# Ledger of designs, part 5: VH-VL binders against eRF1 methyltransferase catalytic subunit MTQ2 (MTQ2)

Target 1, 221 residues: eRF1 methyltransferase catalytic subunit MTQ2 (MTQ2), of Saccharomyces cerevisiae (q03920)
Amino acid sequence: MLPTPYVKCDYDKVYEPAEDSFLILDCLEKEHDFLKQKFGNRLAIVCEIGSGSGIVTTFLMQNKIIPQENSIHLAVDINPWALEATLDTAKLNSCKSSFLEVIQADLNSSIRNNQVDVLIFNPPYVPAECVPDVPGSREEADQWLDLALLGGKDGMAITDKLLRQLEQILSPDGVAYILFCARNKPKEVIKRFVDTYKWNVKLIETRKAGWEVLSVYSFTR

## First folded at step 31 (VH-VL)

Design o1 (from z3 with heavy chain D58Y S106T)
Fold by ESMFold2, last read:
Structure o1 (fold): chain C 221 residues (1-221), chain A 123 residues (1-123), chain B 107 residues (1-107)
Amino acid sequence: as target 1 above (221 residues)
Amino acid sequence: EVTLKESGPALVKPTQTLTLTCTFSGFSLSKYGMGVGWIRQPPGKALEWLANIYWDDYKYYNPSLKNRLTISKDTSKNQVVLTMTNMDPVDTATYYCARSYYRQWTGYPFDYWGQGTMVTVSS
Amino acid sequence: DIQMTQSPSSLSASVGDRVTITCLASQSIRSYLAWYQQKPGKAPKLLIYKASSLQSGVPSRFSGSGSGTDYTLTISSLQPEDFATYYCQQYYDTPLTFGGGTKVEIK
């Protein structure tokens, strides 16, 4: 069992780590040997989209899931509070010597060079009538939290956008880890995705969280 | 003001299919988190949960009865419908519909109930 | 399935008495526990959720406590209108399950 980072975060503005975050940590621990063997002797670009509290990116750095000397960590979030939390969490866990850059962006808008070796995405997956608008100011804390949670129709609006761009994001040897809930109907989504694109998709782990069932899938070429 | 009301037959013969309708007002199943469930109570006995349906059409069934139960909603009519196949005299009970709110991966307890409808199963 | 064992099955008490009803779960339900009151011929009414949170409009003489597997409903000063049957219900996991009920009779 690898240690879970201590989080430094204002939970009024950034969601507290919960079962979905912890499932991703467990998946990365389970995938540790695979990732080390695949990327351990070469430069690896590791990107988390929707970094939130920074717990996932910090877990990767703290536990050297990708060897520290060969890893560049990018943490992407549209929420400026989440970018601050990511830096604070990394600092709290003595990750100052790791290469980490935080990027304020909507999804992957600045990352389409086929350069990402490891992508991690915990999307806003809760079904809603629509995806919330991006808040007009930093001070609208509740609106930032809603943006992190609500994923539009079937909870898939944001995830579908990422899936359509996955070919442009991942390097030739790249792997993506994407979280779903049962309400997203992930088996149906993955079947349509595989029928349309030539990707190898594997279920890494599933976990019950209350009445919800969460799952993480890996995507490779 | 939130209200729910059950409607359907008071008498059903063994083997027949029961169809119950819950008509509600004061909330909408289009709102994130909203849901409706069905609970029954045989005369003089404890409550038994049957099924829940939520705003996104996600459904939960009592597994003891799953192959006999179907729950559906019509959001525009503010209605939820429960069907139960192959009725037997042991299914004689008062049937309630009730509101449940889904939050933090959990369905919350039933905060508003209909008055119930008594269904008797006999030949 | 999570079994809920409720005790006592019935009790008699006088107006003004403190009444305590116990509910035991077959496994930890992490305070996902509700209490309902049901009067004869009426639908149940939610009193307590999350083991100890009082539902809006419920008199303060009702309180809930407990954690893990052991939960308690307390009526601090029994009133004539509190004659009813009380049910606990876990909502930690599906299927949702209820206790067998406790009939409170005012003597």
Scores: ipSAE 0.367, ipTM 0.721, lowest interface PAE 2.5, mean pLDDT 88
Fold by ESMFold2, fold request of step 32:
Structure o1 (fold): chain C 221 residues (1-221), chain A 123 residues (1-123), chain B 107 residues (1-107)
Amino acid sequence: as target 1 above (221 residues)
Amino acid sequence: EVTLKESGPALVKPTQTLTLTCTFSGFSLSKYGMGVGWIRQPPGKALEWLANIYWDDYKYYNPSLKNRLTISKDTSKNQVVLTMTNMDPVDTATYYCARSYYRQWTGYPFDYWGQGTMVTVSS
Amino acid sequence: DIQMTQSPSSLSASVGDRVTITCLASQSIRSYLAWYQQKPGKAPKLLIYKASSLQSGVPSRFSGSGSGTDYTLTISSLQPEDFATYYCQQYYDTPLTFGGGTKVEIK
């Protein structure tokens, strides 16, 4: 079992690592040999969308899940507090900042050049009537947390947007890991996605969290 | 103020299907996190959870009764309906509907209850 | 399924007594425990959630404690209106399960 990063940040402003976070870590550990085989001989661009506390990106870096020391890690979040937390978490766990770049962006808006080799996305997956508006200032802490959690109709508004753009995000050999909850109806979503696109989608792991079931799927060409 | 009220037949014959309606006010099932559940209590016995339904139409059933229960909602009428098939005298109980909110993957305890409706199953 | 074992099944106490009711879960429920009061002929009333958080409008003489598998409800100074049956309920996981109840009778 690979060590979990220590995280210390203001959880009033940044999503606290929880069962969804730990499921993603376990999936990346389970996929370690696959990722090593696929990207071990070349520089890999690794992107986490919605980095939050930075626990996932730091896990990848500290455990060298991608074997190349010069793998480039991009941590994307619209929440400026999450970007600070990501840098702090990496430093707290002795990860070299020269291999990590944080980007303030909405979803993947700055990352569409078919250059991402490994994409990790823990979306706002909780169903709500609407997706929340982006807060007007960084000091509106509760609004930043809602934005990390609430995913609109069926909890899929943000995830569907990413899925429609996945072809433009991933490199030819790229892989994406995306988390769903049972309320998202992931099997139905994936069937529709595969019927529309020619992708291989594989369930990596599932986990019960409270009354809910969380799952992570990999997406490859 | 939040209120819930159960309605349905007081007497049901064995093998018949029971249909109970919960009519509520003071909250809406269109609001994120809101839900309604059903609980029964046989005379002189403990409470038994039956089913919950939440704002997004997600449903949870007691697995010991799953094949007999159906829960549904009509958000525009502020109603939740429970249907229970193949009624038996052992199902004689007071049936309650109650409010539950859902956050962080968990349904929270029932904070508002209806007064209950007694359903007797006999010939 | 998580079994909830409640003790005692009944008790008698005098006005002013301190009363303690216990609830044992068959596995850890991480403080996802509620206490309800039910008076004769009435629906249950939520007293405590998350093991120790007092529901709004509930008198401060009621308190909850415990963790893991062992939980308690305490009434610090029993009042005549506290004659009722008390139920614990776990909500850590479905199916939701209740304890067997504790009937509190005023001497």
Scores: ipSAE 0.304, ipTM 0.689, lowest interface PAE 2.7, mean pLDDT 88
Fold by ESMFold2, last read:
Structure o1 (fold): chain C 221 residues (1-221), chain A 123 residues (1-123), chain B 107 residues (1-107)
Amino acid sequence: as target 1 above (221 residues)
Amino acid sequence: EVTLKESGPALVKPTQTLTLTCTFSGFSLSKYGMGVGWIRQPPGKALEWLANIYWDDYKYYNPSLKNRLTISKDTSKNQVVLTMTNMDPVDTATYYCARSYYRQWTGYPFDYWGQGTMVTVSS
Amino acid sequence: DIQMTQSPSSLSASVGDRVTITCLASQSIRSYLAWYQQKPGKAPKLLIYKASSLQSGVPSRFSGSGSGTDYTLTISSLQPEDFATYYCQQYYDTPLTFGGGTKVEIK
């Protein structure tokens, strides 16, 4: 198996890598040959929404899942501590920063132009009555963690927003990898999405995490 | 300040359905992570977990009893209800409700317990 | 299902004694292990969670240790109020399962 990046950052402010993070890494490793065949000889734009600690983006870069020489990695997060952590993690693992750009944005607010070839999204999937407000300053550190976790009703408020915009985000040959938990009811979500938008959706892997079952699906045209 | 209290019949005849209500205060099941579970203890024997319900209505049942158990909540009344069908003398036990937090994909141990209610199953 | 084997089933001890109770899981539970104290006629009281973390308000003479499948509750200097039955419980996975209990009695 491919080496996991070393991560060192302030977990009071940034989501600590956990079973959901590691499932995404394993899915990207499982998809390695597919992604290499699809994007290996072209410039590709790779975007992670909600980069957090930077472990996923760094995994892609250090292991050349998409050949870095051809590709640009965008790591998007609204949390400024997460953007710093992403740069630090890439540096800690000897990744070149010349093809990594960190972007402070809410979800995909700056990336709706059909240019993303590979999208990775580990959403805030925990059910709650509402989605938390974005903190007013960096100094409201404990509020940043809630924003990484809480996804509103059924844990799907943020993920549903992204799914509605997926056609505008992905390039013609693009693929998205999105994580769900069982509380999100992913089979029902996918049926609704496919009936509406006619995408091809494939289960890549499921994994038990504590009492929960996590799953990652790929979305292609 | 956190309290839980079980209520229901003390005596149930074999084959009847037991309905127990847990009424609690000092926390709300509308709050992310909150949950309530049911545990029973036959006289002189070990504890046995029955079921948990969490703030998002997600439920966990002991599989050895899942065909007999139903757990539900009424968040506005701060109540959780357990129903157990087809009671048998072996089900004679003290029944407890207790609070559990759900964090990091796991239900944490029961930090507050009700006093328990003894249910005897006898003809 | 994860089986919890608790030993001893009972013990007699004097005030001031060091008491050790063990709990073995049928598979690794990665420190998702709790200890409860139960006095006669009362509900259980949570003492320790995550194998070694002391619940708020629990005296420091209680400690937990272990990893993987093997876990231990230690009472460093037994007090009169510590005579009770102790249960371990795994919460790594459902169904939640308890050990058979250890009754600590006055010698």
Scores: ipSAE 0.394, ipTM 0.737, lowest interface PAE 2.4, mean pLDDT 89
Fold by OpenDDE, last read:
Structure o1 (fold): chain C 221 residues (1-221), chain A 123 residues (1-123), chain B 107 residues (1-107)
Amino acid sequence: as target 1 above (221 residues)
Amino acid sequence: EVTLKESGPALVKPTQTLTLTCTFSGFSLSKYGMGVGWIRQPPGKALEWLANIYWDDYKYYNPSLKNRLTISKDTSKNQVVLTMTNMDPVDTATYYCARSYYRQWTGYPFDYWGQGTMVTVSS
Amino acid sequence: DIQMTQSPSSLSASVGDRVTITCLASQSIRSYLAWYQQKPGKAPKLLIYKASSLQSGVPSRFSGSGSGTDYTLTISSLQPEDFATYYCQQYYDTPLTFGGGTKVEIK
């Protein structure tokens, strides 16, 4: 079992690690050998969209899922507090030797095309009446938190947006790990990617968390 | 005013399928977060949850009865239907439909209940 | 499944008495607990939600407390209309589960 990072952040402003976060960590642990084999002998760009508390990004660095000398970590989040949290969490867990860049952006808007070798995405997947607007200031802490949680009517508004850009984001041999809730109807998404887009999609981990059944899938061309 | 009312047969024979309809007013299953559940109570016994359905047509079933239960909704009619197959005398109970919500990461308690309909399973 | 154990199964009390009913969950339900009142021949009525939140229209003599696995319903001063059966219910996880009930009878 790989160690879980200690998190340093204000949970009033940043998403507190929960079952979804931990499931992603388990996924990465499970995929450790695969990732090491595939990317361990090259410089890989590892990107987390929605780094939140920084627990996942820190986990990647701390545990050297990809060797440190072979990895560049990009932590992307629209929430400025999440960026700070990510940096703080990384620092707390002695990840100074890792190359980490924190980017404030909406999804992959600041990422160059076809550059990401490993993409991790823990989306706002909770069904909501609508997707919250981006707050106009940092002081609206609650609103920033809502962005991490609420994913629209079926909880797929943000996920779908990313999925449409997945080919553009990933390097030719890149892999994406994306978390779904059963309520998001991931099977339909998978079917589309497999049958229509001819991608390889694999279920990596699944877990029941209260009312939710969470799953992490890997996507490759 | 929120109201719910159960309707269906009062008597069902063993092995037959029970179909109950919940007709409600004062709310809509088109509204975000809204849900309706079914709960039953055998005479003199405790309450047992059966199934919930929500605005987005997502459904939860009691695993112990999942293979026998089907819940569906007709939003336009403000109705929720529960079917239960292979009825047995042990299934004799008062069946209630009740309103609930889905909020955040979990459900919500049942805040409004129908009066219940007694269903007897007997030969 | 989360089991809910109520105690006592029944109790006798007089008008004006303080009544306490306990509900124990087999695992933490993080305050996702509701209390219902049920009178004979009637549907349950929601009294408390989220362990301690009073449902609208419910008299203030009803209160809920607790956390983790242990919860209590308290009636500060029992009224004649309060003689009924009370049920706790967790909605932290599916399946939703109810306690066995507590019958509050007239002494």
Scores: ipSAE 0.567, ipTM 0.833, lowest interface PAE 1.2, mean pLDDT 94

Design o1 (from z3 with heavy chain D58Y S106T)
Fold by ESMFold2, last read:
Structure o1 (fold): chain C 221 residues (1-221), chain A 123 residues (1-123), chain B 107 residues (1-107)
Amino acid sequence: as target 1 above (221 residues)
Amino acid sequence: EVTLKESGPALVKPTQTLTLTCTFSGFSLSKYGMGVGWIRQPPGKALEWLANIYWDDYKYYNPSLKNRLTISKDTSKNQVVLTMTNMDPVDTATYYCARSYYRQWTGYPFDYWGQGTMVTVSS
Amino acid sequence: DIQMTQSPSSLSASVGDRVTITCLASQSIRSYLAWYQQKPGKAPKLLIYKASSLQSGVPSRFSGSGSGTDYTLTISSLQPEDFATYYCQQYYDTPLTFGGGTKVEIK
């Protein structure tokens, strides 16, 4: 089992690593040989959307899941506190030999042109009546956590938006890892997606965490 | 005002299937987070959780009884139905339905309860 | 499954007494604990949720405390209407589990 990064940040403003975070780490460790074989000999662009504390991006860099000579890591979050936390986490774990850029953006709004080789997305998957509004300033910190968690109807509002754009985001050989909870009804979502886009979707891992059942799927062309 | 009421047979024979209906008012299972659960209490004994159903049709069952229980809802009738197969005298209990919110991965405690219905299992 | 051990199983007390009931979980439940009161022939009534939050309409003489595995319900000055059976319940994980109950009787 590969070491988990040390994380220290303000959990009143940034989502604390939890069972969903650790499931993604386990999935990336499980996929290490596949990713190394697929991307180890060329420039690879690795993007995490919703980087939060930075634990996932730092895990990738710290453990060389994608070889450092060929990897460029992009950490995207709309929460400015999460971008600061991501940089701090990378520093705390001595990840200075990797290229890391943090980007404040809504989802993938600044990332197109079919260039992302590895995409990781832990979406706001919790069902709610609506998706919360983006806070008006970074100092409205009490609202950033809801934005990290609440995914509207069936918890799929944000995830469906990303899925519709996946063709524009991933490189021809790219892979995406997306987390779902059981209330997202991932089997139904994937059936509709595959019927529409003719992609390969594979369940990587599933895990019960309290009241919830979480799963991570890989998406390839 | 929130109310719940259980209905069903007071007496069932061993091996029969019990069907209980919870009819409620003052809230709707179409509202995000709303749910209803079933709890039983044998005479003089502690409470035992049976099952919950939530607004999105997601269901939770007590695993010790899972293959015997089915929970369903009819949102238009404000009803939740529990069926329990292969009844045995040890299943003699008062059966309650009660309201629960589901919020941020957790079902919250039962804040409104029905009056309960006593079900006796004997020949 | 998370087992809930409740103590004592019964107690006798007088009006005006301070009463304390303990609930022990077999693993940490992160304060996802509720207390219910049940009078004979009646449904349970929710008193406290999230270990220490008082349900609306519940008298302030009821309080809850604790964390991790150890939780306590306190009645600061017992009243005649408080003679009942009390149950704790964890809701951290499924299956939902209840304590065995504590019957509070008049001395």
Scores: ipSAE 0.337, ipTM 0.724, lowest interface PAE 2.8, mean pLDDT 88
Fold by OpenDDE, fold request of step 32:
Parts: C-alpha cells; sequence; structure tokens
Structure o1 (fold): chain C 221 residues (1-221), chain A 123 residues (1-123), chain B 107 residues (1-107)
C-alpha cells in the first residue's frame, strides 16, 4: 500500500478528504503500473480538477505514480483556499514545487487543448437545487465549500460539463479518471458517453461509503 | 400541514405478497430533497427500517429484506407503495410510512409519521 | 450494519426527575443520530436530530449530546407527558438502524 499524504488545511474553507478522495487514491495505486508504463518515458502533464486539500495531487507526486522528473502536475481549483492548501500539502510531504502548478480556474478554462495526459476529477456530485455561484470574496468560506459538494439537480451538472470537454482536454493518448456516485447513475451516463464518443470506459474501483456507492471510471480514446 | 396515512390489508397469509400504500399531503415528491420511507415495528419490539424513496425516484432498501421489497411512487397522487413478497408470521408488525429528506451526503430523520397500519401474517 | 445499543432498557422515575438515556453505536456515526419518543398505540415522534439539534415544537427540557459512538438523551425535568418509550436512530449509513428502546415508567 502506498502511503497517504499528510494533510493540513482549514476544513472550514477547503473540502476535507473523505471516502471519495481515498477511493481515488486506491484507484491510482491500482493503475500505477499502467500509468508508469504509458507515461513514464516522456514528459507528461498530470492534471487534477478540484484539487481541494491537495491530497490526490500530493499522492501522485509523493509516490511518483508518474516519475516526478518526467511529469508536471497541474492542480486546478476555483477555490483560492484550495490552491493554497494544495501547495501546503505538497510542501508538507516534500514534493518539489518546481513540478507543481496551481491554477485558479473553472474546470479547464485555463488549460490548453489536448495537453493533459492524465486527468483526475473528483466532482461535486451531491444532488442540489442548483449549482452554487462562485463567491465574490475569499471570506465566504461556506460558499466555497458548497462548490466542492453540490452538483445540481442530479449531481451531474459539473460532471456532464467536464465529459463534454474531455476530448478537448486530453492528449491523444490521455487517460481520465472520474468519480461517480450511484445516484448519478454512472452506468447510464457511461453508456451515453460511449454511444456518443466511442471511447473506452472501464470501471476501476467501487466502494460503499455511507449512503453512497462510489465508483471510479477510466476514460480513453 | 403534513400528513401521511398507511393503507392495506390487515391480514395476509403466509407466502403471499403484502402491498401497502402511503398517501400523504402537505408536501410533494416532486420537490427537491423530499423522500418517504417505510418502517415497521413488531408488537412490543423495536423499530426496523425497510426502504426509502426520493423525489428523483432513487431508492434505498434494507439489505436483509431487499430481495423481498419493492418501493415505488406516484407523484401525481401523492402516494408511495411498498410491496413485500413471501410474507411470514415473523413479519407481523405495525407498518409506518414517514417523511424524510435527502440533504448533501446523508438522509434526514423521519420528521412526520403516519399513524401506522397493523399487518398480521397468519394462516 | 451499524448496531445501536440503547441503555437502559427501562427505568422508573418521578415527575421532576432528571432522566438520562444512552445510545452506543458499533462504529462512529459522526453525530448523525436522532431521538424519538413513542407513546403506546402511537407513531414515533422526532425529538432530536444531528445528536443535539432540537426538533421544532419539542420542549427545551429535552436535550441531546455526544459524538463518535456515544450519545445521550437527557430530560432535565420529567413531566407527566414524558412517560413513554424512547428510541435512538443512526442515519449515518444504510441500513438505517434503531436502538432497542428505553421505556420510561412512573415510579
Amino acid sequence: as target 1 above (221 residues)
Amino acid sequence: EVTLKESGPALVKPTQTLTLTCTFSGFSLSKYGMGVGWIRQPPGKALEWLANIYWDDYKYYNPSLKNRLTISKDTSKNQVVLTMTNMDPVDTATYYCARSYYRQWTGYPFDYWGQGTMVTVSS
Amino acid sequence: DIQMTQSPSSLSASVGDRVTITCLASQSIRSYLAWYQQKPGKAPKLLIYKASSLQSGVPSRFSGSGSGTDYTLTISSLQPEDFATYYCQQYYDTPLTFGGGTKVEIK
């Protein structure tokens, strides 16, 4: 078992690692050999959308899922506190800052097309009346947390947006890992995606977490 | 005012299927977050959760009884239906329907209950 | 499944007494704990949710406390209408599970 990074951040402002986060770590561990073989011999761009506490990005770096010298990690989050937390978490675990860039953005708005070799996405998947608006200031901590949790009426508003952009984001050989909960009806979503884009989608991990059954799927062309 | 009321047979024979209907008012299962659950209580015993259904038609079942339970809703009639197959005398209990919510990561306790309907399983 | 162990199963008390009921979860339920009151021939009534939040309309003499696996319902001054059976319930995980109940009887 690969070690879990130490995390220290203000959980009043940043999403606290939970079962969904840990499931992603397990997924990456399971996919370690695959990712190393596929991307270990070239400069690879690894991108996490919604880095939150930085636990996933740090896990990737610390454990050299892709050799650190051959990888650039992009941690994207709309929450400015998450960016700080990601940097702090990486530093706490002795990750080299030169291989990590944090970017404040909505999804991949600031990422060049077809550049990401590995994409990790832990979306806001909790059903809600609507997707919250982006807060106008840093001091609205609760509102920033809501952005990490609330995914619209069926919890898929943000995930669907990402799925529609996946071909634009990923490099030709790129791989995306996306987390779903059972309430999102992942099998139906995946079917629609495959029918539309004719990609390869594979279930990597699944786990019961309280009221939720969580799953991580990989997406490749 | 929120109200719920259970209806169905008072007597069921062993191996038969029980069908219960919950009719409610004061809220709608078309509203985001709304849910209805079924709970039963054998005479003189503790409460046992059976199943929940929510506005988006998502369902939760007690795993110990999942293979015997089906929950469904008719939003237009403000009704939730529970079916339980292969009834046994051990299933004799008062059956309640109750309102709940789904919020964020978890459900919510049952804040409004029906009066309950006694179901006896006997030959 | 999360098991809820409630104690005591029964107790005798007088009007004005302080009553305490305990509920122990087999694992941490992170305060996702509710308390119900049930009178004979009636449906349960929600008293407390999220371990310590008082349900609307419930008298202030009822209070809940606890965290992790240990939770307590307290009636500060027992009233005649409070003689009933009380149940705890966790809703942290499915299946939802209830305690065995505590019958509060007149001494």
Scores: ipSAE 0.579, ipTM 0.835, lowest interface PAE 1.1, mean pLDDT 94
Fold by OpenDDE, last read:
Structure o1 (fold): chain C 221 residues (1-221), chain A 123 residues (1-123), chain B 107 residues (1-107)
Amino acid sequence: as target 1 above (221 residues)
Amino acid sequence: EVTLKESGPALVKPTQTLTLTCTFSGFSLSKYGMGVGWIRQPPGKALEWLANIYWDDYKYYNPSLKNRLTISKDTSKNQVVLTMTNMDPVDTATYYCARSYYRQWTGYPFDYWGQGTMVTVSS
Amino acid sequence: DIQMTQSPSSLSASVGDRVTITCLASQSIRSYLAWYQQKPGKAPKLLIYKASSLQSGVPSRFSGSGSGTDYTLTISSLQPEDFATYYCQQYYDTPLTFGGGTKVEIK
């Protein structure tokens, strides 16, 4: 078992690592050899959208999922507190800052096209009446937390946005790891990608967490 | 005012299928977060959860009975239907439908209940 | 499945008595616990949700406490209308599970 990073952040402002976060870590551990073989001998761009506490990005870095000398990590989050948390968490675990860049942005709006070799996405997937608005200030901590959780009508509002851009985001050989909740109806999404887009989609990990069944799928062309 | 009412046969023979209907008012299963569940209670015994259905047609079943249970909704009629196959005398109980919610990761306890309908399984 | 062990199964009390009922979960349910009151021939009535939140319309003599695996329902001063069977229920995980019930009888 690869070590779990120590997290340094204010949970009143940033999403606390939960079953979904840990499932992603397990997924990455399981995919470690695959990722090393595929990207370990070249410069790879690793991007996490919604880095939150920084636990996933830090996990990737500290455990050398991709060899450090051959990887650049991009941690993207719309929450400014998440960016700070990501940096703090990385530093706490002795990750080299020169290989980490934190970016405040909505999804991939600040990422160049066809550049990302490894994409990690833990979306807000909880069904909600509506997707919350972005807070007007840093001081509205609870509202920032809602952005990490609430995914709209079927919990897929944000995920769908990313999925529509997945081809644009990934490098030709890129892989995306995306977390779903059973209520998101991931089978319908997978069917579309496999049957219509002709992508390769694989179930990597699944876990029951309370009322939810969480799963992580990999997406490749 | 929120109300629920169970309807169905009072007597079912062994191996037959039980069909119960919950008719409710004061709320709609088209509303976000809204759900309806079925709970049964054998005479003199504790409560047992059977199944829940929600506004988005997502369903939860008791795993011990999942292969025998089907829950469905007709939003336009404000009805939820529960079917249970292969009934046995051990399934004799008062069956309740009740309102619930889904909120942020988990469900909500049942805040409104029907009066219950007694179902006896006997040859 | 999360098992809910309720105790005692029955108790006798008098009007004005303080009554305490306990519920033990087989694993942490993170306060996702409800308490119900059921009178003979009637449907259960929700009393407490989220371990300690009083349902609207429920008298203040009812209170809930606890965390993790251990929870308690307290009736500070038992009233004549409080003689009934009480059930705890966890809704942290599916399947939803109830305790075995506690019958509060007249002493």
Scores: ipSAE 0.562, ipTM 0.830, lowest interface PAE 1.1, mean pLDDT 94
Fold by OpenDDE, fold request of step 32:
Structure o1 (fold): chain C 221 residues (1-221), chain A 123 residues (1-123), chain B 107 residues (1-107)
Amino acid sequence: as target 1 above (221 residues)
Amino acid sequence: EVTLKESGPALVKPTQTLTLTCTFSGFSLSKYGMGVGWIRQPPGKALEWLANIYWDDYKYYNPSLKNRLTISKDTSKNQVVLTMTNMDPVDTATYYCARSYYRQWTGYPFDYWGQGTMVTVSS
Amino acid sequence: DIQMTQSPSSLSASVGDRVTITCLASQSIRSYLAWYQQKPGKAPKLLIYKASSLQSGVPSRFSGSGSGTDYTLTISSLQPEDFATYYCQQYYDTPLTFGGGTKVEIK
C-alpha cells in the first residue's frame, strides 16, 4: 500500500477526508501502472477539481503516481481555505511546490482547453434542496463546507456540469477519474457516455460507505 | 399533523403476493429529504426493517428480502406501496409504515409510525 | 450487516427506580442510534435519536448516551406509564437493524 499523506487543515473550514477520499486514493494506486505507462514519458498535466484538504493531490505527488519531473499538478477549488489546506498538506509531506499550482476557480473556468491529461473529481454528490451559493465572505466557514458536500436535487448538479465540459477539459489522450454514489445513478451517466458519446468508461473501484455505495469510474475517449 | 395508515389484506395464502399501502398526511414525498419506510414485527419478536423510499424515488431494501420486495410511491395520492412476493407463514407479522428523512450521509430514524396492520400468512 | 445486541432482554423495577438498558453494535455506528418505546398493541415511539438527542415531547427522565459500539438508554425515575418494550436501532448503515428489545416490567 502506498502511504497516505498527513493532512494539515482546519476541518471546520475544509472537507475532512472520508471514505470517498480514500476510495479515490485506492483507485489511483490501482491505476498507478496504467498512468505511469501512459504519461510517464512526457510532461503531464494533472488536475484535481475540488482539492479540499489536498490529500489526493498530495498523494499523487508524494507517491509519484506520475513522475514529478514530468508532471504539473493543478489543484482547483472554489474554497479559499481549501487552497491553503492543499498547499499546507503538500508542504507537510515534502512535496515540491514548484510542481504544484493552486487555483481558485469554479470547476475548469481558469484552465485552458484540452490540456489536462489526468483529471480527478470528487464532486459534491450529496442530494440537497439546492446547490449552495458561494459565500460572500471568507469567514463563513460552514457555508464553504456545504459547497464541498451538497450537489443539488439529485446530487448531480455539479457533476453534470463537469461532465458536459469533460471533452473540453481533457487532452486527446486524457483520463478522468470521477466519483459517484449510487444515489447519483451513475449507470445512466455511463450509458450516455458509452452509447451516445462513444467514450470508454471503466469501473475502477467500488465501496460501501454507510448508506452510500461509492464508485470511481475512469473516462477516456 | 403527521399521520400514516397501513392498509391491505389481513390474510394471505402461502406463495401469494402481499400488497400493502401506506396512506399518509401532514407531509409530502415531493419535499426534499422526505422518506417512508416499512418495518415489520412478528408476534412477540423484534422489529425488522424492510424497505425505504424517498422523495427522489430512490429505494433501499433489506438484502435478506430484496428479491421479494418492491416499494413504490404515488406522490399525488400521498401513498407508498409495498409488495412482497412468495409469502410464507414466517412472514406473519404486524407491518408498519413510518416516516423518515435522508440527510447528507445517512438516513434518519422513524419519527412517525402508522398503527400497523396485522398480516397472517396461512393456508 | 450490523448486529445490535440489547441487554437485558427483560427487567423488573419499581416506580422511582433508575433503569438502564444497553445496546452493543457489532461495529462502530458513530452515534447513529435511536431508541424506541413500544407499548403492547401499539406502534413504536421514537424517544432518542443520534444516541443522545431527545425527541420532541419525550419526558426528560429519558436520556441516551454512548459512542462507538456501546450505547445506553437511561430512565432516571421509572414511572407507571413507562411499562413497555424498548428497542435500539442503528441507522448508520443499511440494512437498518434493531436490537432484540428490552421488556421493562413494573413491580
Scores: ipSAE 0.582, ipTM 0.836, lowest interface PAE 1.1, mean pLDDT 94

